VH-VL binders against q9m8y4. Designs and how they scored, part 3

Target 1, 142 residues: q9m8y4
Amino acid sequence: MATKSTGGTEKTKSIEVKKKLINVLIVDDDPLNRRLHEMIIKTIGGISQTAKNGEEAVILHRDGEASFDLILMDKEMPERDGVSTTKKLREMKVTSMIVGVTSVADQEEERKAFMEAGLNHCLEKPLTKAKIFPLISHLFDA

## First folded at step 19 (VH-VL)

Design g1
Fold by OpenDDE, look of step 19:
Structure g1 (fold): chain C 142 residues (1-142), chain A 122 residues (1-122), chain B 107 residues (1-107)
Amino acid sequence: as target 1 above (142 residues)
Amino acid sequence: QVQLVESGGGVVQPGRSLRLDCKASGFTFSHYGMHWVRQAPGKGLEWVAVISRKGDNKYYADSVKGRFTISRDNSKNTLFLQMNSLRAEDTAVYYCARDRSGEGKYLYFDYWGQGTLVTVSS
Amino acid sequence: EIVLTQSPATLSLSPGERATLSCRASQSVSRYLAWYQQKPGQAPRLLIYDASNRATGIPARFSGSGSGTDFTLTISSLEPEDFAVYYCQQYDNLPFTFGQGTKVEIK
């Protein structure tokens, strides 16, 4: 009586860690900057939307339809600047990581004010994959 | 009519510096990103650098990164390219070109200057 | 970087003939491709943007097609002034890159 050992092939369910696409809002009044930043975000596997000023950014959040993991916020914009926008978004209880994007490194006071408005981080232009990657890694670890 | 006029080209020795100017007219200069594109003699086109409308954002080709600086003076409708540590391979006609990013996702060059020749030779 | 390969290197044709130029990208550039014309001693001139849109002032005989990795510039009937070098350029990713060019010459 030969006992047929039924070797159960354990199907190792390879948990395909669905790399969650990062949803990014790019806020900048310069269309070129918006596009350049879109390219950078694409290289990191993110999806991006754009706003041309702080008011548009606020409206996107007011309508309740938009949730972003990351917001790239320009400092100087017409209608509503980055500082005011950041404050407003925080008042609205937006929990997205907001990264200020600044032009000149030597304006420490302005950077400080921007950070105090509710930024998580501040980066200097130009944005690069190398600058953004460390920040994104923190979003996934959270 | 949109016009771009490059100047400042010439013959320089390796390791020297040169500054190129591009004067813009016929459009609101401050509303457009600007590019430098170069062309070595008898060769194709190579993108060099881009600058945002306000001059706050800049990107460079790897071939010139750390050596070249793109800048602009919107009050003078002028684009600049400071070229340091010049090499023989930098020999080219240098064109300034207007970025068509105004209303869309466009990073193509809709207007070009006539170019200025830079020759780096020992 | 994205490499653009143009073919043929040289296209010898007569006036009135149809010219077909190819540009192949090493990776998808979506529709973010432009075509330029350059005559000897002159700056490049924009012909086509977004793969298929004619620039202002460009004659109807010029047309662009394609998406992703394969693009075509067509000149339906060559005029004497169309004999030049043609370049494709992608603007999907930095750095912006050009093809090596196709020379359209008189047969």
Scores: ipSAE 0.905, ipTM 0.946, lowest interface PAE 0.5, mean pLDDT 93
Fold by OpenDDE, fold request of step 24:
Structure g1 (fold): chain C 142 residues (1-142), chain A 122 residues (1-122), chain B 107 residues (1-107)
Amino acid sequence: as target 1 above (142 residues)
Amino acid sequence: QVQLVESGGGVVQPGRSLRLDCKASGFTFSHYGMHWVRQAPGKGLEWVAVISRKGDNKYYADSVKGRFTISRDNSKNTLFLQMNSLRAEDTAVYYCARDRSGEGKYLYFDYWGQGTLVTVSS
Amino acid sequence: EIVLTQSPATLSLSPGERATLSCRASQSVSRYLAWYQQKPGQAPRLLIYDASNRATGIPARFSGSGSGTDFTLTISSLEPEDFAVYYCQQYDNLPFTFGQGTKVEIK
C-alpha cells in the first residue's frame, strides 16, 4: 500500500506590496530646477506638482484641495522665500514632510535657520535619487 | 539676436586641463539655464552638463563626472566649462546651448553656439 | 539612460519628395522630444519641440508627430537646403540623450 505523499505546493502568496504613489510639491523659482526635480521624483515613483514661489505654495494649501506627502522647498525665491514659506505652512498645520533644498554657497547659520522654520530635512543641490530616497522610503509603506 | 560664442578650444595632451568659455548676448543671460553639448568628429551629439540660472544647481553626464565643472558668471554673460584630466575620448567640438526652460518647463536647446574644437592627443 | 534609435540611418531622396524619419525611445518619454537639423560644419538647429511644435522660423514643410516611444519627423516636400543630418533628443529624464542621427542625402 504505497502512501502517495501529496506534496502540497504552498503557493507563496507574493504579497505584492502595492507601492503607494506619493504626491510631491516642488517649490522653486527656477523652471529648470523644477523640471529637473520632477524628473528625479518621477524616477522615485512620485507624482509632482510645481509652484514658482512660496506664495503659490501657500495658496495651494489654503484652497484645501492640495495634500502632499513631500514638499521640496527651495531656500531663495522671490515674493516668499523658503524659510517664510515653511513657517507659514506649519502655521497652517500642514503635516507634509518638508525637505529644504539649499546650495553649497549657503552658510551653516542659514541652513540652521531654515531647519528651525520647520523642515524635516535639508539637502544640498544637486538633488539625486540617492539623496532623496532614504528620506522618503517610509512614505511608500504607509 | 541671440548669440552664443564659444572659445578656449585647442590641442592638449592627455591628463591636462582646459577651460572653455561661452559668451552670450542678445538675451537676459541670467534668466536661462545653460548646457554644454559635445560632438566627436564624425559622430553624433552627446549632452555634457547643465547649470541653473543662478549657477547653484549642476548635473553632468557620467562620462565627465568628477573631471568637468560647469560654471557661470552672470555679470559677464559667460558660461564656463573647466575640463580636467582630459582623455582622448573627450576630443570633440563643444557647443554651448541655451535651455528653453528659461521661459517654460521643457529642457530642449533652442539656441547653439558655433562650437569650439578640443583635441586631446599624445 | 533612455536610448533613442533613429531610422533609417540614411535616407536618399530627390528634391520635392516626402521624407519620413523615425525616432524610437527605449521607454516612454511622453511628448518630451525635440528634433534638430545639422548641416556640415554648422551647429545643430532646433526644428521641433514637444514632439509636434515647430520652433520659431521653421518652415511649415517640417512637422513632428508621436508620443510615448514612437516619433516621426516629416518633411512634406524636400528643398535643396534640407539635405542634412537630423537628430532626435529626449528631455524626459537625465541624462539627456540624442538619437544617432538620420542622414538625408540627395539621390
Scores: ipSAE 0.908, ipTM 0.946, lowest interface PAE 0.5, mean pLDDT 94
Fold by ESMFold2, fold request of step 24:
Structure g1 (fold): chain C 142 residues (1-142), chain A 122 residues (1-122), chain B 107 residues (1-107)
Amino acid sequence: as target 1 above (142 residues)
Amino acid sequence: QVQLVESGGGVVQPGRSLRLDCKASGFTFSHYGMHWVRQAPGKGLEWVAVISRKGDNKYYADSVKGRFTISRDNSKNTLFLQMNSLRAEDTAVYYCARDRSGEGKYLYFDYWGQGTLVTVSS
Amino acid sequence: EIVLTQSPATLSLSPGERATLSCRASQSVSRYLAWYQQKPGQAPRLLIYDASNRATGIPARFSGSGSGTDFTLTISSLEPEDFAVYYCQQYDNLPFTFGQGTKVEIK
């Protein structure tokens, strides 16, 4: 916060634009993927939390006041996969934007089933700023 | 004993292709992310690429993006680097390196291979 | 891209002396910094990770310190085997980058 001096300085007021930070949940069973995705989300102004599988993601939504603007959902995970997790979160009335992040090897039918589980979008790995930012840019509006 | 052994280096002309292999032993290869790092003769180190343990997530340095492909075959404990459209600037010793697993910190390299030399010249 | 600047470029020292190597990052990398040793004709060897943690099998004479933008590798008493090139590496942001190296040579 600038303080104006009484008589010694004249300053043009700058227009300051404050960006909203978004809360992101990263759900992936590979700790390397979780770290890489956290790194990418940080570059676009996100604060991330991680879950190592779908069951942990469900528990986070049952047990706390935690809410997320965005959930990045891997498909292939132990305990509870991304399709089952997405269905469960939507049954629980979670309204977060959910973006699937899947293998390039996935077949079209698999992608459609994942979308039908309740995703807003489905991206192929690798996650990049270029792939994700256009889908979520509206979340940063004041 | 962790061991990484690169092979496939040699002399190639600009614009040609070459594939590097890295054979792993002494650890459960499928549990680790893997990297390629290169070093031009007499120069410093440059990170090239990373691949996740399942091979489904890959990132590249801008200098090689679109030309190089990292891949792995976990059934053969082997990491690969397919290098297409080679340039003189790609001349380097290429190392494979294991991503450190453990306490939730990653992306530094606890074991390295001996390296294999790639020379790109006309 | 985060640039790591190592100084000095060369340290000329005798066995038994203390070596102090600097690595400065162009922006904060928190504690996500590693140090490697490389001898001629050999692969790099991990010395220090997360700024200050000694890797397995690394002698106690090696220590790391710092956070944010300024990092130091210290070798408390140089042994003949310690004359090598030392690199720092950041892993806070893509692309992962290395410093240009500090050569520690016998005087």
Scores: ipSAE 0.739, ipTM 0.866, lowest interface PAE 1.1, mean pLDDT 89
Fold by ESMFold2, fold request of step 24:
Parts: sequence; C-alpha cells; structure tokens
Structure g1 (fold): chain C 142 residues (1-142), chain A 122 residues (1-122), chain B 107 residues (1-107)
Amino acid sequence: as target 1 above (142 residues)
Amino acid sequence: QVQLVESGGGVVQPGRSLRLDCKASGFTFSHYGMHWVRQAPGKGLEWVAVISRKGDNKYYADSVKGRFTISRDNSKNTLFLQMNSLRAEDTAVYYCARDRSGEGKYLYFDYWGQGTLVTVSS
Amino acid sequence: EIVLTQSPATLSLSPGERATLSCRASQSVSRYLAWYQQKPGQAPRLLIYDASNRATGIPARFSGSGSGTDFTLTISSLEPEDFAVYYCQQYDNLPFTFGQGTKVEIK
C-alpha cells in the first residue's frame, strides 16, 4: 500500500530526465525546506541555488546576470513574502517559470491572488517529484 | 541544556491508535525542524518523519505514510506523532530528534530524546 | 532508497586497540553522512557529521573519513566507554536511512 514516487522507476524509462540540467532558484525562509526541496530538484535533473527570503531573490535578479529556468516560491516569508516577491520579479521582467509552493491548497481565492501576482503554477507542500515534474518537463526540451 | 522528552508509549492491539508527545526545552523550539526515528527491539534505527519549523512541510517514510501524522504546537514546545492503524511491525522505541539549524545544509540529528516504547501485540 | 551496509557486524577488541568501522552506500551520498554511538538503554549520540567533522564534545580519538559511497569511522585507542553499537546515517536523499549497525564489544 505504500506509494513509491521517488527515484523515477515507475512504469517506463522514457519518464527519466536524461543529460539536461535546469537552473532552479529555491526561495524559502526555512533552511530545512530549502534542503528538502534541493534534494527533490536534484532527483529530476535540477541544479539549485537558494534564497532565504524574497529580498534575496530580488537582489539576485538586479544584476541582470541571474537566469533561472524555474523559481520555487514559498508564500509566507518574513520581510518580503512570496506574493510581493513574485510581483516584483515580474515588474523587473523576469520571465522564469515561477511555481508557488504553499500549504493553502483549498483556499481558492488565496491561490488565485498568488497566481495573479505572476505565478505559472501553485503547488501544495510537500514538494514531490510527482507534483513538480509534469509542470516543468518542457524545460528539458532543448 | 537541550532536552527532548517523549511520552505516550504503551501496549496496544493491532489496528488501534496512539499519540506520542515530545516535550522540548533548552532551545527555541520554533526555530528547528524535528524528526521521529524508531528502533525495533534488538534492531537498528529507522527514520520515520520530519516536520519543518512552522509545521507546514512534512515528509514520511513509506512504511508509515498514510497511517502516521507528524505535527507540532510551537506554543507548547511539543512535537507529536499520531499513529493510526498500528501494526506489529510498528513495535519500537520512538525517539524525537532535533534537526541541526543554521545557514548550512544540515539534516542530521544533533539531539535525541530518551525514547518511548510502543508495543503492538494481540 | 539508499541502503547503507556496515561492516563488520561485530568487532571484538580489547581496550587500547584501534577500531575501524566501515559504511558503504548503495549510491553516492557525497559527504552527507553522519555517525552515531548508542549504548544499551540510551539514545544515539552524534559523533561525526559531514563524513569527517567531529560533533562538539566528541574526543579526538574518534575520526571519520570518506566520501561518495565508502566511509570509515576510526577509534584510535578504545576506552572502556567506547564499547557500544555504531550507526552511520545518510542525509543526501529521502528517505533518510541508517546502516544496520556495528557492535564494538570487549574481546
């Protein structure tokens, strides 16, 4: 009865990510979450960098040097929350795919507001390979 | 300095439920992720579950997923493990353990409680 | 999941002797490996983290080495209080896993 969703061995080998890496920014104020999400991203071929709050995420983009294929955005953070951070990044013309990672899945109006800030998708914690890979599989197409 | 004290263990029949508590002191509980780790009698250690400092992110071992729920009450400095649909193979000493905090990447257990014994027997 | 295999299962030695304990991972865990000591009736105690760093208060006779798949805990000169079970633990991937333990006992 236990479901195995880690490791990518379900069904066929054609599901496995091969040889392409994507750059991922993980924005979360909890160091445990940053490490856990980094582990998940590694299993699907991501190279991750972390930001401990929304302000760090904004600063990383101000140089025009930072380029991420994917940003995982926590909603509730001190200083600058995920909604404000996402709005700011979009105002700065950041075109990365931004996926919100939140604990409030059943609050449709709250999810709508976060999406309207500029997210491409919104997921409920815990982050898993099964939840994220279908949303980002196109990023591995060269 | 750091203390973790588990309670709530006992002898129960298969299919029943128990709740374990872990009372924390000597550190700022709300700043740390927490884990449950178990050890069957005469056997090795098995990681059970982890919870983030705010309680909003939780992961479980496959052996307990869907049956056990980790939670915390930061106002009471207490970690919980709700154990439903208990099986004989859940018989173990259950430890709570603190995740190392800081700016580094840490997921090892720097402090452990004394453990509480759960025996599932019909 | 990542399987950690410890060897030997039991190491029978005298006080003052050198103990060498091995932990092999089924796939690379980089340096994300810890060692714990457990005495009868007690909780595990952290000895080594990140493969080679001694935890605070751990005597210098304990040392760790290795990376990737092969790791070693060395106790340079056994003291009476060192006779215990030792576990390795990886934290590179979920689920976090432990080796089955090496018992260090008095010969």
Scores: ipSAE 0.780, ipTM 0.883, lowest interface PAE 1.0, mean pLDDT 88
Fold by OpenDDE, look of step 20:
Structure g1 (fold): chain C 142 residues (1-142), chain A 122 residues (1-122), chain B 107 residues (1-107)
Amino acid sequence: as target 1 above (142 residues)
Amino acid sequence: QVQLVESGGGVVQPGRSLRLDCKASGFTFSHYGMHWVRQAPGKGLEWVAVISRKGDNKYYADSVKGRFTISRDNSKNTLFLQMNSLRAEDTAVYYCARDRSGEGKYLYFDYWGQGTLVTVSS
Amino acid sequence: EIVLTQSPATLSLSPGERATLSCRASQSVSRYLAWYQQKPGQAPRLLIYDASNRATGIPARFSGSGSGTDFTLTISSLEPEDFAVYYCQQYDNLPFTFGQGTKVEIK
């Protein structure tokens, strides 16, 4: 009675971790900065939309059509600056990770005020893959 | 008419520093990003650096990173390239170029200066 | 970095002939490709942006086509002033990179 050892080929379901594409909103009044930041986001496998100022960012969320995992928020913009925009988005119960993008020339008090507006993090220009990647990793682990 | 005029080129020894200027006219300088592009003698074009409208954002080619600094003075309509620790391979004509970033998310160099020659030789 | 390879290295043609220049990218650059003309002793001049749009003041004999990895610059009928070096440049990713150039020379 030869016991046929049915070697169950455990199909290791390679859980294709569906690399959840991170949705990023880039808010900056400088079209060059918007494009450069898009390039950086692309290198990390994200998809991005852009807004030219804080008002456009608010409108995107008001219409209920936009859901972002990450918002890159410039500090100085016409119509609505980054601080005001961040406050408004938080008032609207936006739960996205908001990262302030600041200049090296910005004063510590200004950065503090920006953080107090409701930022999760603050990064200094230039943005790099190395700066953004850790933040994204935390989004996936949460 | 849009005009870009580079200056500051010359002959320098390796390890020395040089500063290039690019004076802009014929457009609102503060509304445009700016680039430096260089061309070694008899060779092709190499992108060097970019600076945002306000000067708060800068990127560099790996070949010059840590040695070169791009900056601007919008009140003077002038772009700068500070070049430190110069090497023989930095020998090139250096062009300033205006960035064209449209609403369509496109980026190209629509105007160029005539360039200034930098020669690094012992 | 994205490598752009232009071909041929040299194109020898007569005035009135059609010139076809190729630029191949090591990876997709979508339509983020520009073409420049450079004459001896002069700065580059923008010809084409976004793969197929002619820059202001560029004659209709210049045209760009392509997307992704393969791009073409066409000069429908060469004029004497068109003999120059032509460069492609991508702006899909940092660093911005150029092709090595194609020289269009008189046969």
Scores: ipSAE 0.905, ipTM 0.944, lowest interface PAE 0.5, mean pLDDT 93

Design g1
Fold by OpenDDE, fold request of step 24:
Structure g1 (fold): chain C 142 residues (1-142), chain A 122 residues (1-122), chain B 107 residues (1-107)
Amino acid sequence: as target 1 above (142 residues)
Amino acid sequence: QVQLVESGGGVVQPGRSLRLDCKASGFTFSHYGMHWVRQAPGKGLEWVAVISRKGDNKYYADSVKGRFTISRDNSKNTLFLQMNSLRAEDTAVYYCARDRSGEGKYLYFDYWGQGTLVTVSS
Amino acid sequence: EIVLTQSPATLSLSPGERATLSCRASQSVSRYLAWYQQKPGQAPRLLIYDASNRATGIPARFSGSGSGTDFTLTISSLEPEDFAVYYCQQYDNLPFTFGQGTKVEIK
């Protein structure tokens, strides 16, 4: 009487860790910069929305429907600049990672003032995957 | 009418530098991103570089990165391409092109200059 | 980088005939595709943007179609001035890239 050992093939459920797509807001008055940054965000596996200035960024958060993991904030914009916008978003208790985007021409004192407004980080243009990825890698593990 | 006029092309030896100019007219230059595109003799088109409206953001093709610098002077309606460490493979007609990045998600080239020839030879 | 492959390399036709040019992308570029015409000794001219929008001043005989990876430029009835090289270009991602071109020549 040969006992057929039914080897139960344990289907190793490969938990496909669905890499959580990060939600990104790009704030820049230059349409070209907005599009270029959108391309970079797409490359890192993010979904992006855009705002043309700081006021539009504030409005998006005021209406309560917008939640972003990352905000790319330009420094110089019409109506509301990056410093003022960052302060306002923090006053509104926005907890998103805010990364200031600055130019090579910006002075150290200006960058410092931008950081003091409530930035988590500051990056110099041009933005690249290599510059952004180290800052947000922990957002993929959450 | 929109006009772009390239200048500064010529014959240079490998390792030398050359600067190209592109003069814009017929539109508000500072409201547009600008590109350089090149075409080797008898070959296709190759994108070279892009610069933002204010000139604070720049990207390059890998083939020219570290050697070429795109810049602009909005007060003079002029786009520049500084080319250093030139190689034989840089031989091409160089075109300046206007970026159509309007309110939309568009990065195509709606106007082109006539081009200027750069020849790198020993 | 995104590679664009155009076909055929050369298209030999007579005036009045229909021309169909193909551009295939190595990955999806959504609708971020443009078409250009280049005549000998001249700069490229924009024909189509966003895959299917005709640029200002471009004759109605030119049309673009497609999305994702497969795109087509159609010239409904070739005019003598349409014999040229045609390039597709993607602007979905950096670096911006062109196809190798299709030459439309007179038969």
Scores: ipSAE 0.905, ipTM 0.944, lowest interface PAE 0.5, mean pLDDT 93
Fold by ESMFold2, fold request of step 24:
Structure g1 (fold): chain C 142 residues (1-142), chain A 122 residues (1-122), chain B 107 residues (1-107)
Amino acid sequence: as target 1 above (142 residues)
Amino acid sequence: QVQLVESGGGVVQPGRSLRLDCKASGFTFSHYGMHWVRQAPGKGLEWVAVISRKGDNKYYADSVKGRFTISRDNSKNTLFLQMNSLRAEDTAVYYCARDRSGEGKYLYFDYWGQGTLVTVSS
Amino acid sequence: EIVLTQSPATLSLSPGERATLSCRASQSVSRYLAWYQQKPGQAPRLLIYDASNRATGIPARFSGSGSGTDFTLTISSLEPEDFAVYYCQQYDNLPFTFGQGTKVEIK
């Protein structure tokens, strides 16, 4: 698998790389947010599953049938919030990249606590390709 | 009976601001995402903006980004559109529309208001 | 941005005739397509969602079909109240977009 090129400017030869799709879990209690975030994830080559709260996210990992490259974690959810869910997943030895997706109203101390729960990154809504892709681009390396 | 009533339209000079209200009744407003959609006279429909049920997530059409702000007050069952730096191209009937996100459905508009006309001209 | 192209622009028919309206997307929108009816001076009315599901209260003469890039709205037998403009709308990607409309008019 060698990359070949010529010194001329009219023809170039490139090696086609195998496309990699990433498996993403979207955890948010608002179905509109889940669908909007699915749209964004699709544009960057992700395959999404959703969980409507933190407890559902924990159950998915307890049953052992799915693994995720990326988890998008909302903070404020009923039953189990994002902080508690992130802590629980890390206690369960989940090694997925977890990115918090929070309200712009969150104070710095709240974001710090969320990061300390085990997030890799924390972003403000709205989720966009420009915000998320630089953080996860390494997941597409085969 | 679901009802959406827009108000606040009128004639305004270019460069000025206007605020639209949409009063909701007949459903639990805080359970639904909401949209603004506009229609220039004699033209088709253009989606403008969406806001999540809690107001924490908002997206805009490129034509209005940086000039328009969607917001809501769930205690008053009211959706808002703050329109700044208005241009002639913003002349349209503005509709508020309900997203069925509170019922776990996809992003289509099941109920519409009757609209309020905004005219940006002298 | 996904462009929806509706055809024909105008469809001139008589009451009792079958109307067939087309909506073509510039890229696949899967089944995330809705149809709306708009009469003069009125707000749009949802007819069909998810390509083929009839909205509540919509008469059985309205049906939708298609997936991917090609969609059809059929009115099996036109009633006087069906002469209006019809729009398709995709909700597969932001921004959400509408077709330019098909006017169904008498004759």
Scores: ipSAE 0.762, ipTM 0.881, lowest interface PAE 1.1, mean pLDDT 89
Fold by ESMFold2, look of step 20:
Structure g1 (fold): chain C 142 residues (1-142), chain A 122 residues (1-122), chain B 107 residues (1-107)
Amino acid sequence: as target 1 above (142 residues)
Amino acid sequence: QVQLVESGGGVVQPGRSLRLDCKASGFTFSHYGMHWVRQAPGKGLEWVAVISRKGDNKYYADSVKGRFTISRDNSKNTLFLQMNSLRAEDTAVYYCARDRSGEGKYLYFDYWGQGTLVTVSS
Amino acid sequence: EIVLTQSPATLSLSPGERATLSCRASQSVSRYLAWYQQKPGQAPRLLIYDASNRATGIPARFSGSGSGTDFTLTISSLEPEDFAVYYCQQYDNLPFTFGQGTKVEIK
């Protein structure tokens, strides 16, 4: 899906380039968080799907229908938390970039365990363009 | 009978701090995102901040970022706004508002408190 | 930041007349637009959400329409209690923003 964009402040870039859209799964049990993160992802050229918990995220991958460039994974969720979900997805050979999105209140040991589950990165809430874009900019290459 | 009652407003000097409370009743407070919205005297409405139902996700307007902190205590059904380094332009009536968020992806305010006035003057 | 521009600034009408209030967004906000009514000394009250859905308890004389950048609030036959200030609000993008208001006053 090829896109073309222009920027008013980037006049020194004389050639518009086509940008790749990325497919993002947002896994969080709070509908407010899912909507807020969807807004952020939209502003950087992502297409979002959501899952209410880790079990839904696992089910999406079992059928072989879903493939994501990026998974935003909350840690604390009912039924299946983010640590367990990330471990399971890696056991299923999911190769997506998985970025944990955690509470500021989490202790370092909790974040370490989450990384060990198979995250590529771990960020503190709130999710912002400034926090996420440097980690994932390579995903927009065609 | 959904009720939101703000308190803690008053007159303060520039550079000082103030904490606002919003006491909720008549609904399950921990199931809702919450906002602060302000209105300078004779002016329109300005969104200030939002907090998720668990309190783990927070966003702020640029005009208050770094100075204001939104927080909540779900065991006490209370929303807070800690306002530091107050400026004259922060003078406003401050409302707490309930977010009607759900799978419908709505970020609008279905219930409002009656507001508390903060006046910052030297 | 998405700027919402309301027009007219003031709408002077008599009871029984139809009021038409406009809200224009500086970029598309899809359907993510709400309308509020505010009377002097009171908090705003939600009227319309998602451009066209009436909030609980709002009379049928209030209706909303539009999508993208152009939105309208219509009051089909003004009642005495409808003379107030009306604000639109977008929730498509952070920060959430309001229009500057349209005052509907008795003529």
Scores: ipSAE 0.782, ipTM 0.882, lowest interface PAE 0.9, mean pLDDT 89

